# Designs tried in a protein design chat: VH-VL binders against q9h9l3. Part 327

Target 1, 176 residues: q9h9l3
Amino acid sequence: PRKMVAIDCEMVGTGPKGHVSSLARCSIVNYNGDVLYDEYILPPCHIVDYRTRWSGIRKQHMVNATPFKIARGQILKILTGKIVVGHAIHNDFKALQYFHPKSLTRDTSHIPPLNRKADCPENATMSLKHLTKKLLNRDIQVGKSGHSSVEDAQATMELYKLVEVEWEEHLARNPP
Key: E = the ipSAE of ESMFold2; O = the ipSAE of OpenDDE; V2 = 0.75 times the mean of E and O plus 0.25 times the DockQ between their complexes.

## First folded at step 17 (VH-VL)

Design DD25 (framework fv_amlenetug)
Fold by ESMFold2-Fast, scan of step 17:
Structure DD25 (fold): chain C 176 residues (1-176), chain A 120 residues (1-120), chain B 108 residues (1-108)
Amino acid sequence: as target 1 above (176 residues)
Amino acid sequence: EVQLLESGGGLVQTGGSLRLSCAASGFTFSTYSMTWVRQAPGKGLEWVSGISYSGEFTDYADSVKGRFTISRDNSQNTLYLQMNSLRAEDTAVYYCAKVPYYGSGSFDYWGQGTLVTVSS
Amino acid sequence: EIVLTQSPGTLSLSPGERATLSCRASQSVSDNYLAWYQQKPGQAPRLLIYGASNRATGIPDRFSGSGSGTDFTLTISRLEPEDFAVYYCQQRSSWPLTFGQGTKVEIK
């Protein structure tokens, strides 16, 4: 059996008007929710917009942050060959400038049985916060000080575990 | 072998200035964040200042803001702390330390320290 | 600013005994941002534990860290003569970075 991890990244705005999303924090947890990686990451380009309300990133977090190229190498070593779970995970992979095989990717924002359990339309893209509250009776992303990527990665893993058996069977019968 | 060697400490009068240096070897200095931590005689540890690998981001403890300036010269593998308007409570051993890539916010290697004594 | 309070201030024990050191935070600290250091007289601090429970490179198995939220513990399972030192906890969950006041482990 192939190992499984969950990932959540925080991005800041770089480039013109802060429109480019650059990696500024990454958290990775194992199947049981134990932290395998959690580091602040310094983008190679000047930060224009910290997006603090959502990212939780402030200027002081950059003082001890790991350079992007180093962090990317560390993260990819953890992800390679594993089943990677995330929520709207395409955004995380884009920020990492990384391609992960679809056969090994699990996106909790695009799993119809998960929405069904939450009494939501199967094809709707529901937020991690909403699914976590409905299915795990847990409040995440509380307040206006930004999100915890560790908390989000842990919640994402727990959500996937609710549908893991049926979704893995579906994927075996309908390979991506 | 990672080595950090502080220098520049000494006796200085209240209101005076000192510049501390930390010479780094045994690792790629230019890719690591660095910090200064001090310890007053017989007292505990107090974080003073930190600097990103590029020198773009710096931060300071409130007790030293406006008086101390951290900087680095990546071509010479050297970290600096410029200390101005020194006060008696700045008397301490000053350590430079390296920030690891894993365990963000901890300090994996420390220098041996340099003593700064501020008196009137 | 998060204040870290260590207890006891001094712990007097004999070689071979177990040492349990406490670090209490004034508000919640994410465990991935708590570290422990050892300092011997006349020497620089040495990193023992980072992320509350991960032993730093070269640190013997007798050292272990645990805890979450506001309560953290450093345990030395079987004190060796070289373990008698001052121990500090440190957080970076909230800026500014702060250290506890230290616990001295001394020979009884």
Scores: ipSAE 0.614, ipTM 0.834, lowest interface PAE 1.7, mean pLDDT 91

Design DD26 (framework fv_amlenetug)
Fold by ESMFold2-Fast, scan of step 17:
Structure DD26 (fold): chain C 176 residues (1-176), chain A 120 residues (1-120), chain B 108 residues (1-108)
Amino acid sequence: as target 1 above (176 residues)
Amino acid sequence: EVQLLESGGGLVQTGGSLRLSCAASGFTFSTYSMTWVRQAPGKGLEWVSGISYSGEWTDYADSVKGRFTISRDNSQNTLYLQMNSLRAEDTAVYYCAKVPYYGSGSFDYWGQGTLVTVSS
Amino acid sequence: EIVLTQSPGTLSLSPGERATLSCRASQSVSDNYLAWYQQKPGQAPRLLIYGASNRATGIPDRFSGSGSGTDFTLTISRLEPEDFAVYYCQQRSSWPLTFGQGTKVEIK
């Protein structure tokens, strides 16, 4: 069958007042949760706001970071032709300046059966932390030192696996 | 193909200064992060300092912070380490090393090192 | 800072034997940022393993890495004469970057 991966990216603030989100870390895991890619990434623009409380990115991570252009090429080689799972994944694709086919994209923030299993309204956008706690009984994004994109990608894949059969059947009947 | 050649080591007095150079060849120097790692005689490896490909981001081990300055000249393919206020415990072989694009948590190529001896 | 403790300090073996080297971290280390190096007397270190289990370019398949969290292992399945050296583990998962104190693999 077609290969599936999960992605989670961390962004820092660039541009005026740090309002532009630029890629600063990307983690990709396979179906079983094994890490395929996890690198800090150096934005081409000056970093105004590390957003460390959420991103976990600090100035020292930029020292060994892979340049954006190079990292993007590496990441796209992993994603191309695969089913890509993410949470609010449009933000990750935007940071990567990348278009992934909708037919191969799975967004755990917009899967009605997943919200239903979590006893949440089907049309609500629930956070990854909330869904992971409700459905997997696991606490992620703990503390104030920032999130782990590896942990988030792994949780995202496990969440998708809970509804995979049902959702793939739905998509086969209702192609995007 | 990839080569890193350190120079500038030697004998200096405590409190003195020394500048190390690392000449890079065989790769596009200006696109890779670089690091300095040292090794005291008969001891293990200790990370000293790192610098991003552009030179804008630098970092230092606490033991050298405020005394050492890492810099680079991408037009000359050269990495530098300016060492000030030298102490006896700074005596070591200093290696420059390259950070790869994939597996950036490691150092894929190292120079042969240059010995710095700090004495009273 | 994360302290990496390597054991044993010295491993005395003969060519053809299996070597198993341990690296224990004081706190959890992302396996993507755990590396192993080999250093021979008078030479610079050489990268063997990156990301806990990936062999660097040109490294023979008798070298393998494993582990996650706080417990990592470097295995040399069948020692060759050129493998007698000092081995260091290294993490970049948390600042500052740290190395273990080294394990010396010597001829018995």
Scores: ipSAE 0.212, ipTM 0.740, lowest interface PAE 5.7, mean pLDDT 90

Design DD27 (framework fv_amlenetug)
Fold by ESMFold2-Fast, scan of step 17:
Structure DD27 (fold): chain C 176 residues (1-176), chain A 120 residues (1-120), chain B 108 residues (1-108)
Amino acid sequence: as target 1 above (176 residues)
Amino acid sequence: EVQLLESGGGLVQTGGSLRLSCAASGFTFSTYSMTWVRQAPGKGLEWVSGISYSGEYIDYADSVKGRFTISRDNSQNTLYLQMNSLRAEDTAVYYCAKVPYYGSGSFDYWGQGTLVTVSS
Amino acid sequence: EIVLTQSPGTLSLSPGERATLSCRASQSVSDNYLAWYQQKPGQAPRLLIYGASNRATGIPDRFSGSGSGTDFTLTISRLEPEDFAVYYCQQRSSWPLTFGQGTKVEIK
């Protein structure tokens, strides 16, 4: 079988009024939660809004950040051919300007069995923080200094592992 | 061969100014973030200042904020550190160092350093 | 600011022996954001390890890094004469960037 990784990205606001989400940090972990990639990334456009409360990103992190084009190449090299797990992962792929095959994509915000185990409606889009608390009894994204994309990627992988067997079986019977 | 060569160090009086230069070769200078790290005689390493590849993002250690200014000239492959209002505590060897694209904010190549001595 | 405390301050060993150097952080450091450097007298520092456990280009495999959270270790499995130097750990998990105070590995 194909190797599996989990990804979480942090975005900052660029463009008019900071409404465009641009990649500013990416973390990738393996099946066991070991970090394979974690770098701050410098967007090609001027940052208008750091969104620090959520992203944890400040101007200082941009000083040593890897330029977007280079970071994108590094990240895609890791993701290509692997099963990629994420939460609301379409936002991460959009920020990476990347298409990952649906057959190799696992989005923990759209896995009905996971919501069911958390006593949530199967069709609801639940936050990573809520699912992690309900199913892993662990608090993530605590405090006011922003999120840790490493912590989020690790939590996402652990959440997927809870439904991996039944969800892979479902996908085998119902290919995307 | 990546090379970084610092210059501009010397003896200066307290309250004085110096400008350090770092000449870079063997890599595409304009695409990498650069940093200054100093080391007082017989002491450890202290990060001083950093600058992004374009010069847009800059930061300083609290000990030098308001007194030091980092800048770069990508057309000349040169990094600068303008040091004003120098204090005896600024006496150190000043190293220019390159920030790699992978390695979590480590510094993969360093120059040999230039000594700044601040007295009186 | 994260303070990195290295121990011991001085490690006196003979060639062929194993060296184990400790770096302890005042608060949690993401393991991908810890580096180790070697500095010989009169020379600039040399990057040995980045991301806690990855050897930099050209670094012999007798050097290894390990650890996570607040406790990190640099191990030199069999000291060679050229390995007697001062070693520094560094973090970039939080700003400002900080270095440990150094561990001197010297001949017994």
Scores: ipSAE 0.680, ipTM 0.847, lowest interface PAE 1.0, mean pLDDT 90

Design DD28 (framework fv_amlenetug)
Fold by ESMFold2-Fast, scan of step 17:
Structure DD28 (fold): chain C 176 residues (1-176), chain A 120 residues (1-120), chain B 108 residues (1-108)
Amino acid sequence: as target 1 above (176 residues)
Amino acid sequence: EVQLLESGGGLVQTGGSLRLSCAASGFTFSTYSMTWVRQAPGKGLEWVSGISYSGEYKDYADSVKGRFTISRDNSQNTLYLQMNSLRAEDTAVYYCAKVPYYGSGSFDYWGQGTLVTVSS
Amino acid sequence: EIVLTQSPGTLSLSPGERATLSCRASQSVSDNYLAWYQQKPGQAPRLLIYGASNRATGIPDRFSGSGSGTDFTLTISRLEPEDFAVYYCQQRSSWPLTFGQGTKVEIK
């Protein structure tokens, strides 16, 4: 397997009116979709809004959650030096308070060939759910109980693999 | 080495109270979630209660909710379980256990347990 | 709550034989949220496997876990005398946390 991983994070609302997005779960999978990391994470600030419909996170998940500083350290050890794939991945990096080199970052929400294969406008930002259904014929994020970050990370890796050769060639010609 | 030592168990009358303690050493207690699991004589394991590393988040099995209170003192590296309104079915060995940073919800280290016997 | 049913209730085997223990869940459990424990008489449980297939620190290679969805298996490839014990599966995929009723591995 390549030095490539896919990541998906779930955030909860902290701060005034729950407007700050704080990391509350992170899943990382390898190239083949095997789980390398999947833990609930306890934010350092009081949780105002669990955003359960989207995050899948409830108060009970915080009981066994790993402290943010510890989780961040472990996650960054996995990500450092690897090609990291995600969907709207800037949100994940922001929640991790982390800078990952642009040259090693792949965002499936901003890959024009992927949209093209899905019969979508090349410059549109399409949801992970839509691209996965269109290109992999798989339903993710089903129901109202929130998303599975493992499922999302796995889908993200599989989507990237559909355009990997073409996109890596593009990036070699057009470095970020 | 990680060590957990329970104390406070004993014989108590139905309706009585007991407070269990778990003394932790060999790891940074204040950064790990902790749990209590019990086992009735000759029976299987039952999760009782859990607490986040800061003490802010707590949860309980339905069978003990409203009667038991979990707490911790991070300055003393000690976990507690306050048990009120004890019933015969609360008779069990009570284990404290540590929640790891990987595989949260599993329990990587356990104490030797303390026996609580409730009789009328 | 998710009910975990272990089978068989008792396995009678000789040292050197392979043990295969089953854990079935009443609802789908993410394989990342299933653990296995070993308990010997008079002792606390010991974590063997977490995340369905990852061996815990210090656990010998003869122990392996597999499975997904509702069907999980613990395998002991070649029983040693110290392996005769009760084994429990546990899920954390849904709250409350639950354990199976146990499988006793005993000497034939």
Scores: ipSAE 0.593, ipTM 0.814, lowest interface PAE 1.6, mean pLDDT 90

Design DD29 (framework fv_amlenetug; at its last look DockQ between E and O 0.06; V2 from the best seeds 0.00; counts 0 for: pae O 10.2 > 2, placed apart)
Fold by ESMFold2-Fast, scan of step 17:
Structure DD29 (fold): chain C 176 residues (1-176), chain A 120 residues (1-120), chain B 108 residues (1-108)
Amino acid sequence: as target 1 above (176 residues)
Amino acid sequence: EVQLLESGGGLVQTGGSLRLSCAASGFTFSTYSMTWVRQAPGKGLEWVSGISYSGEYTYYADSVKGRFTISRDNSQNTLYLQMNSLRAEDTAVYYCAKVPYYGSGSFDYWGQGTLVTVSS
Amino acid sequence: EIVLTQSPGTLSLSPGERATLSCRASQSVSDNYLAWYQQKPGQAPRLLIYGASNRATGIPDRFSGSGSGTDFTLTISRLEPEDFAVYYCQQRSSWPLTFGQGTKVEIK
């Protein structure tokens, strides 16, 4: 059996008009929801837009932030060889400038049985907030002060665990 | 061997100024965030100010905001704290400390400290 | 700001005894955001524990950290003469960074 982790990243806006999404925080939890990694990350480019309403990141968080190159190395060491669970996880991998094997990737925004349990169309892309409320009866991402990537990673792992047995069986019969 | 050596402390009159320096060696100074922490005689630790590895981002405790300025010179491996409008309450041993990449926001190496005494 | 309250203020024990030090936060602190330091008279603080439970490099097994949320504990399982010192907890969960007021572990 392979080790499993869940990841959630926060991005800030860099480049012209803040249109480039750059990694500024990453949280990784293990199967039981214990935090393995949670650090603020300083992008190599000047931050134009903190996107605080969604990211929860403010200027002060950058003071002790780990340089992107160093953080990327630390994160990749944790992810390599493991099953990585995320929600719309392609955004996180893009921000990390990283390719993770599709066979070891689990995206809770694209698991039909999970949507079905939530009374949602099987092929719709549902938000993490909606699925968590419907299936775990828990409110996450409340208010306008930003999301907690730890909270999001923990919720993502718990959601995956609801369909883990049936989805791993499906993947074993239908390898990606 | 990581070493941090503070200097610049001494006796100063209320309303005066002092500049503290912290000379770093034994690690790649330019890639680590740094901090200043102070300790008043017989009291506990108080975080004063922090600075990102590039010097672009700084933050201050409310008690020193507007009076103190943290800065760094990565070419000289030196951290600075410019202290203006000093008050009796600023009397303390001032430590510089290094922020690690593991558990960032804790401080893994500290200097020996430099005493600042503010009197009237 | 998050206020950290340490108890007891002073702990009087003999070598070989177990020390249990408490740190309580005014609001929730993540498991990964609580550190413990040791300070001996005339010396700079030394990092003991980071992330609530991870021992820093070179720190002996007798030191352990535990806790989550608002309640954290530093345990020294069997006091050595060199362990009599002041201990501080610190959080990085919220800005500004804050320390507890300290617990003095002194020889009985």
Scores: ipSAE 0.696, ipTM 0.852, lowest interface PAE 1.0, mean pLDDT 91
Fold by OpenDDE, look of step 18:
Structure DD29 (fold): chain C 176 residues (1-176), chain A 120 residues (1-120), chain B 108 residues (1-108)
Amino acid sequence: as target 1 above (176 residues)
Amino acid sequence: EVQLLESGGGLVQTGGSLRLSCAASGFTFSTYSMTWVRQAPGKGLEWVSGISYSGEYTYYADSVKGRFTISRDNSQNTLYLQMNSLRAEDTAVYYCAKVPYYGSGSFDYWGQGTLVTVSS
Amino acid sequence: EIVLTQSPGTLSLSPGERATLSCRASQSVSDNYLAWYQQKPGQAPRLLIYGASNRATGIPDRFSGSGSGTDFTLTISRLEPEDFAVYYCQQRSSWPLTFGQGTKVEIK
């Protein structure tokens, strides 16, 4: 079986009125939850909105941040050839300006068996925070410091493991 | 190599206070939740407290809630347990342990523990 | 809280024999959140099994875990001299985290 990693990214606002979501932090963990990558990333454009309340990103984090182009290369090297698990992962890939093969992507926001296990509608889009609380009995994204991409990536991986066998079998029978 | 080293244990009178420390090395401390587990002499294991990666979230057993405070300094790779209003039943070896991920199992690394003795 | 009750309290066996340890939960525990530990005298506990049936790194294959719902089992297929110790089950399905009271495996 292919190696599996989980990814979570934090974005800041760039461009006019800060409406462009730019990658500012990326965290990647392995199957065991060990951190493979965790870096602050400097967007190529001026940051208009740090979105700190949600992103946890502050101006001081950008002082020694890895330039986007370099970070992207590092991240893609890690992701290539692996099954990548994420929550609403299309946002992460968009921020990375990267498209991972759909057959090697696992989005925990769109796994019906996971929602069923959490007593949620199968076709609903549930938050990572809610699923983590319901299924892992753990609170994430708490406090005033914003999200922790490491914590979120770890939670995402653990959630997927709950339905891994069933979902992988489903995908094998119904390839995307 | 992962290492956890507890310190701060000793003899204390009932009603007294003690602060335990756990020095962590060999892993990225700031990315793992941590826990304290204690074991009274000749008895079983009892979960005491847990703290999230960043320290934003803390958990306590009912037996220590309001008396014990768990904290961490990620810059120093150190976990703490402030114990106030100590009771005889708090007498135990206190272990520092790494909080589990599903993929890692449960508490996958433990320190050797530090003995706390509460006397009248 | 979820109460874990282990049985038997003491298990007296000889090297080479099969050991079967039980852990019963007061309410259903997800397989993913049941673990087993080994503790030898004067030592810290050591993780043996996680997720009810997964061996931790470095754990010999003579150790195995099984079960679901409220009933879980740790099996040592062939006891080695170093296996005589106290074993604890532990759940993290709900707060507070709880341990069983332990089963002592002693030499007959």
Scores: ipSAE 0.006, ipTM 0.571, lowest interface PAE 10.2, mean pLDDT 92
Fold by ESMFold2, look of step 18:
Structure DD29 (fold): chain C 176 residues (1-176), chain A 120 residues (1-120), chain B 108 residues (1-108)
Amino acid sequence: as target 1 above (176 residues)
Amino acid sequence: EVQLLESGGGLVQTGGSLRLSCAASGFTFSTYSMTWVRQAPGKGLEWVSGISYSGEYTYYADSVKGRFTISRDNSQNTLYLQMNSLRAEDTAVYYCAKVPYYGSGSFDYWGQGTLVTVSS
Amino acid sequence: EIVLTQSPGTLSLSPGERATLSCRASQSVSDNYLAWYQQKPGQAPRLLIYGASNRATGIPDRFSGSGSGTDFTLTISRLEPEDFAVYYCQQRSSWPLTFGQGTKVEIK
């Protein structure tokens, strides 16, 4: 069977008024939740807003950060040829400046069976925090110290496993 | 082969200054963050300061903040530590260390160190 | 600042024995941001383990790391003569980066 990974990224604000989201941390876990990649990344553009209360990124994290070009190359090697699971994953791919085949992409923010399990409308876009609390009885992203992309990637994989058999069969019948 | 070679250590009086250098070769210095770590004689390791690959970001241990300045010259593949207002407790072997791309914030290659002795 | 306390201070063992070294953190080390180093007399430290359990390039499989939160362990499954050295743990979860005080593994 084709290998599956989950990804989560943390972004900082760059560009005018800090409104552009640029990659500053990326975490990738395997099916069992083991960490395959987890590094801070220095965006090529000036950081205007660290967004620390959500991103967890502080200025000192940039001291040991990997250059964006290098990190991107390493991350893409891991993702290529794999089923990639994420939450609102379009934003992660945009920050990576990367296209992943839709047939190999799984987005837990857009899986109707997952919403049904959470007693949510099938077409609603639910937050990772909400789904994790509802379906796994876990609190993630606690406090104002920011998110952990490792924690978020692991939660994303566990959520997908709840519907994996059903959803993979659905996609086989209904190719994207 | 990655090589890091520290120099500039020696004996100085309390209140004096020294500038340490670390000559790097065998890797693309300008794309790696670098660090200084020190070890007092017979003691353990103490992180001193770090600098991002471009030099834009730096951080210091509280014990050296305001007295030491880390810098780098990417055109010369050299890392520096300017040490001012030296104290007896700064006596140590000073290591230059490289930050890897995987497990960043750990240190995969170290120089052999240069001894700084601060006498009162 | 996260203080790392290693135990025992000295571990006296014979070649072929298993060594178990402990590192305890004063607060949780997030995301297993813990590394282990080996240092022989007169030499610079050598990275063994990063991310609590990942062996660095070229490190033999007799070295393994485990643990999470505040409690971490380095295990050397069968001591070789070259393994008698001082071992340090190091965290990068919180700034400043800190090291443990070391565990000396010596010949009994």
Scores: ipSAE 0.742, ipTM 0.887, lowest interface PAE 1.2, mean pLDDT 92
ESMFold2 (binder alone), look of step 18: mean pLDDT 92; pTM 0.939

Design DD3 (framework fv_amlenetug)
Fold by ESMFold2-Fast, scan of step 17:
Structure DD3 (fold): chain C 176 residues (1-176), chain A 120 residues (1-120), chain B 108 residues (1-108)
Amino acid sequence: as target 1 above (176 residues)
Amino acid sequence: EVQLLESGGGLVQTGGSLRLSCAASGFTFRTYSMTWVRQAPGKGLEWVSGISYSGEYTDYADSVKGRFTISRDNSQNTLYLQMNSLRAEDTAVYYCAKVPYYGSGSFDYWGQGTLVTVSS
Amino acid sequence: EIVLTQSPGTLSLSPGERATLSCRASQSVSDNYLAWYQQKPGQAPRLLIYGASNRATGIPDRFSGSGSGTDFTLTISRLEPEDFAVYYCQQRSSWPLTFGQGTKVEIK
């Protein structure tokens, strides 16, 4: 369709008490859900907390991981000039230390029509897991081994496609 | 051009030790992950060990875990494999290889290999 | 561990013919982490394909890779004399990293 990709990142804890979220994996899919990018990424700072239950990241994934500076360059080349879809995407952009234009950003955690279709309050922030189950009848982020950023990016794109026409019309009339 | 040159192979007795070296040139060694892969005579390829660009993260095949140690010296552009408690089944040609930034699940350049023969 | 099974074990073909090599995984492999290598006698392996379908630098366009999930294929569209070698598939989708047992492409 129109130059659109979906992104999902996994973060690990660095810094004091592991409170800093550092990029450790990034997945990007195209409109049809095909993988354009999926790499483990090595943070420049020591990893204090892998957050494995959510991130799916373990020490072995860091062995062949791409250094952050290189991965960032690769990712930004894919994102630049495209409509980028994500869920709570500000966290992904923060981890990438990247600014993406708001006019080209779509956040499925803040699209009122999507919540409405899921019978949820329009202004609530619903999890990707909940929206995907409710609207796509698909279970994601199952088990205790962590999330798959590929699975999450694919689900995010499919969720956006459910409201794409009406939301793009809304944005054309009400530019961000 | 990228060049990897292994050395340190030879004949060693069961229970003995050897240290393999891999001299790298033609790329910025200190910024790339490296790996060791071995091949027993007449057999296929077996991954042995890997190390991150900084040396902070390492991993090993179960068959060598606890006996082999991978390390690197980024100031000398050299990768090492310290092999202890050697067994007959460790007999193989040992290759060092470079992990690329594009397609990090693969190994884009390999050395010529060094033969390690373990006998009783 | 993910076991990669290559078939056939040996392919006997003539120059000019098409070679189709199979690699089957015991469980799903992300295509981003499937690679193919060529090895000639007395030489180190050479990377041919990474990410299931991307040709490595310097690899002729007669080599192509395809597949996803558990089934992957390496195709050589028109065999040249220098293509007779052993071919290995490799995955790093799951730890430990594993290689297939190899397919030998030999002259008929």
Scores: ipSAE 0.618, ipTM 0.832, lowest interface PAE 1.6, mean pLDDT 90

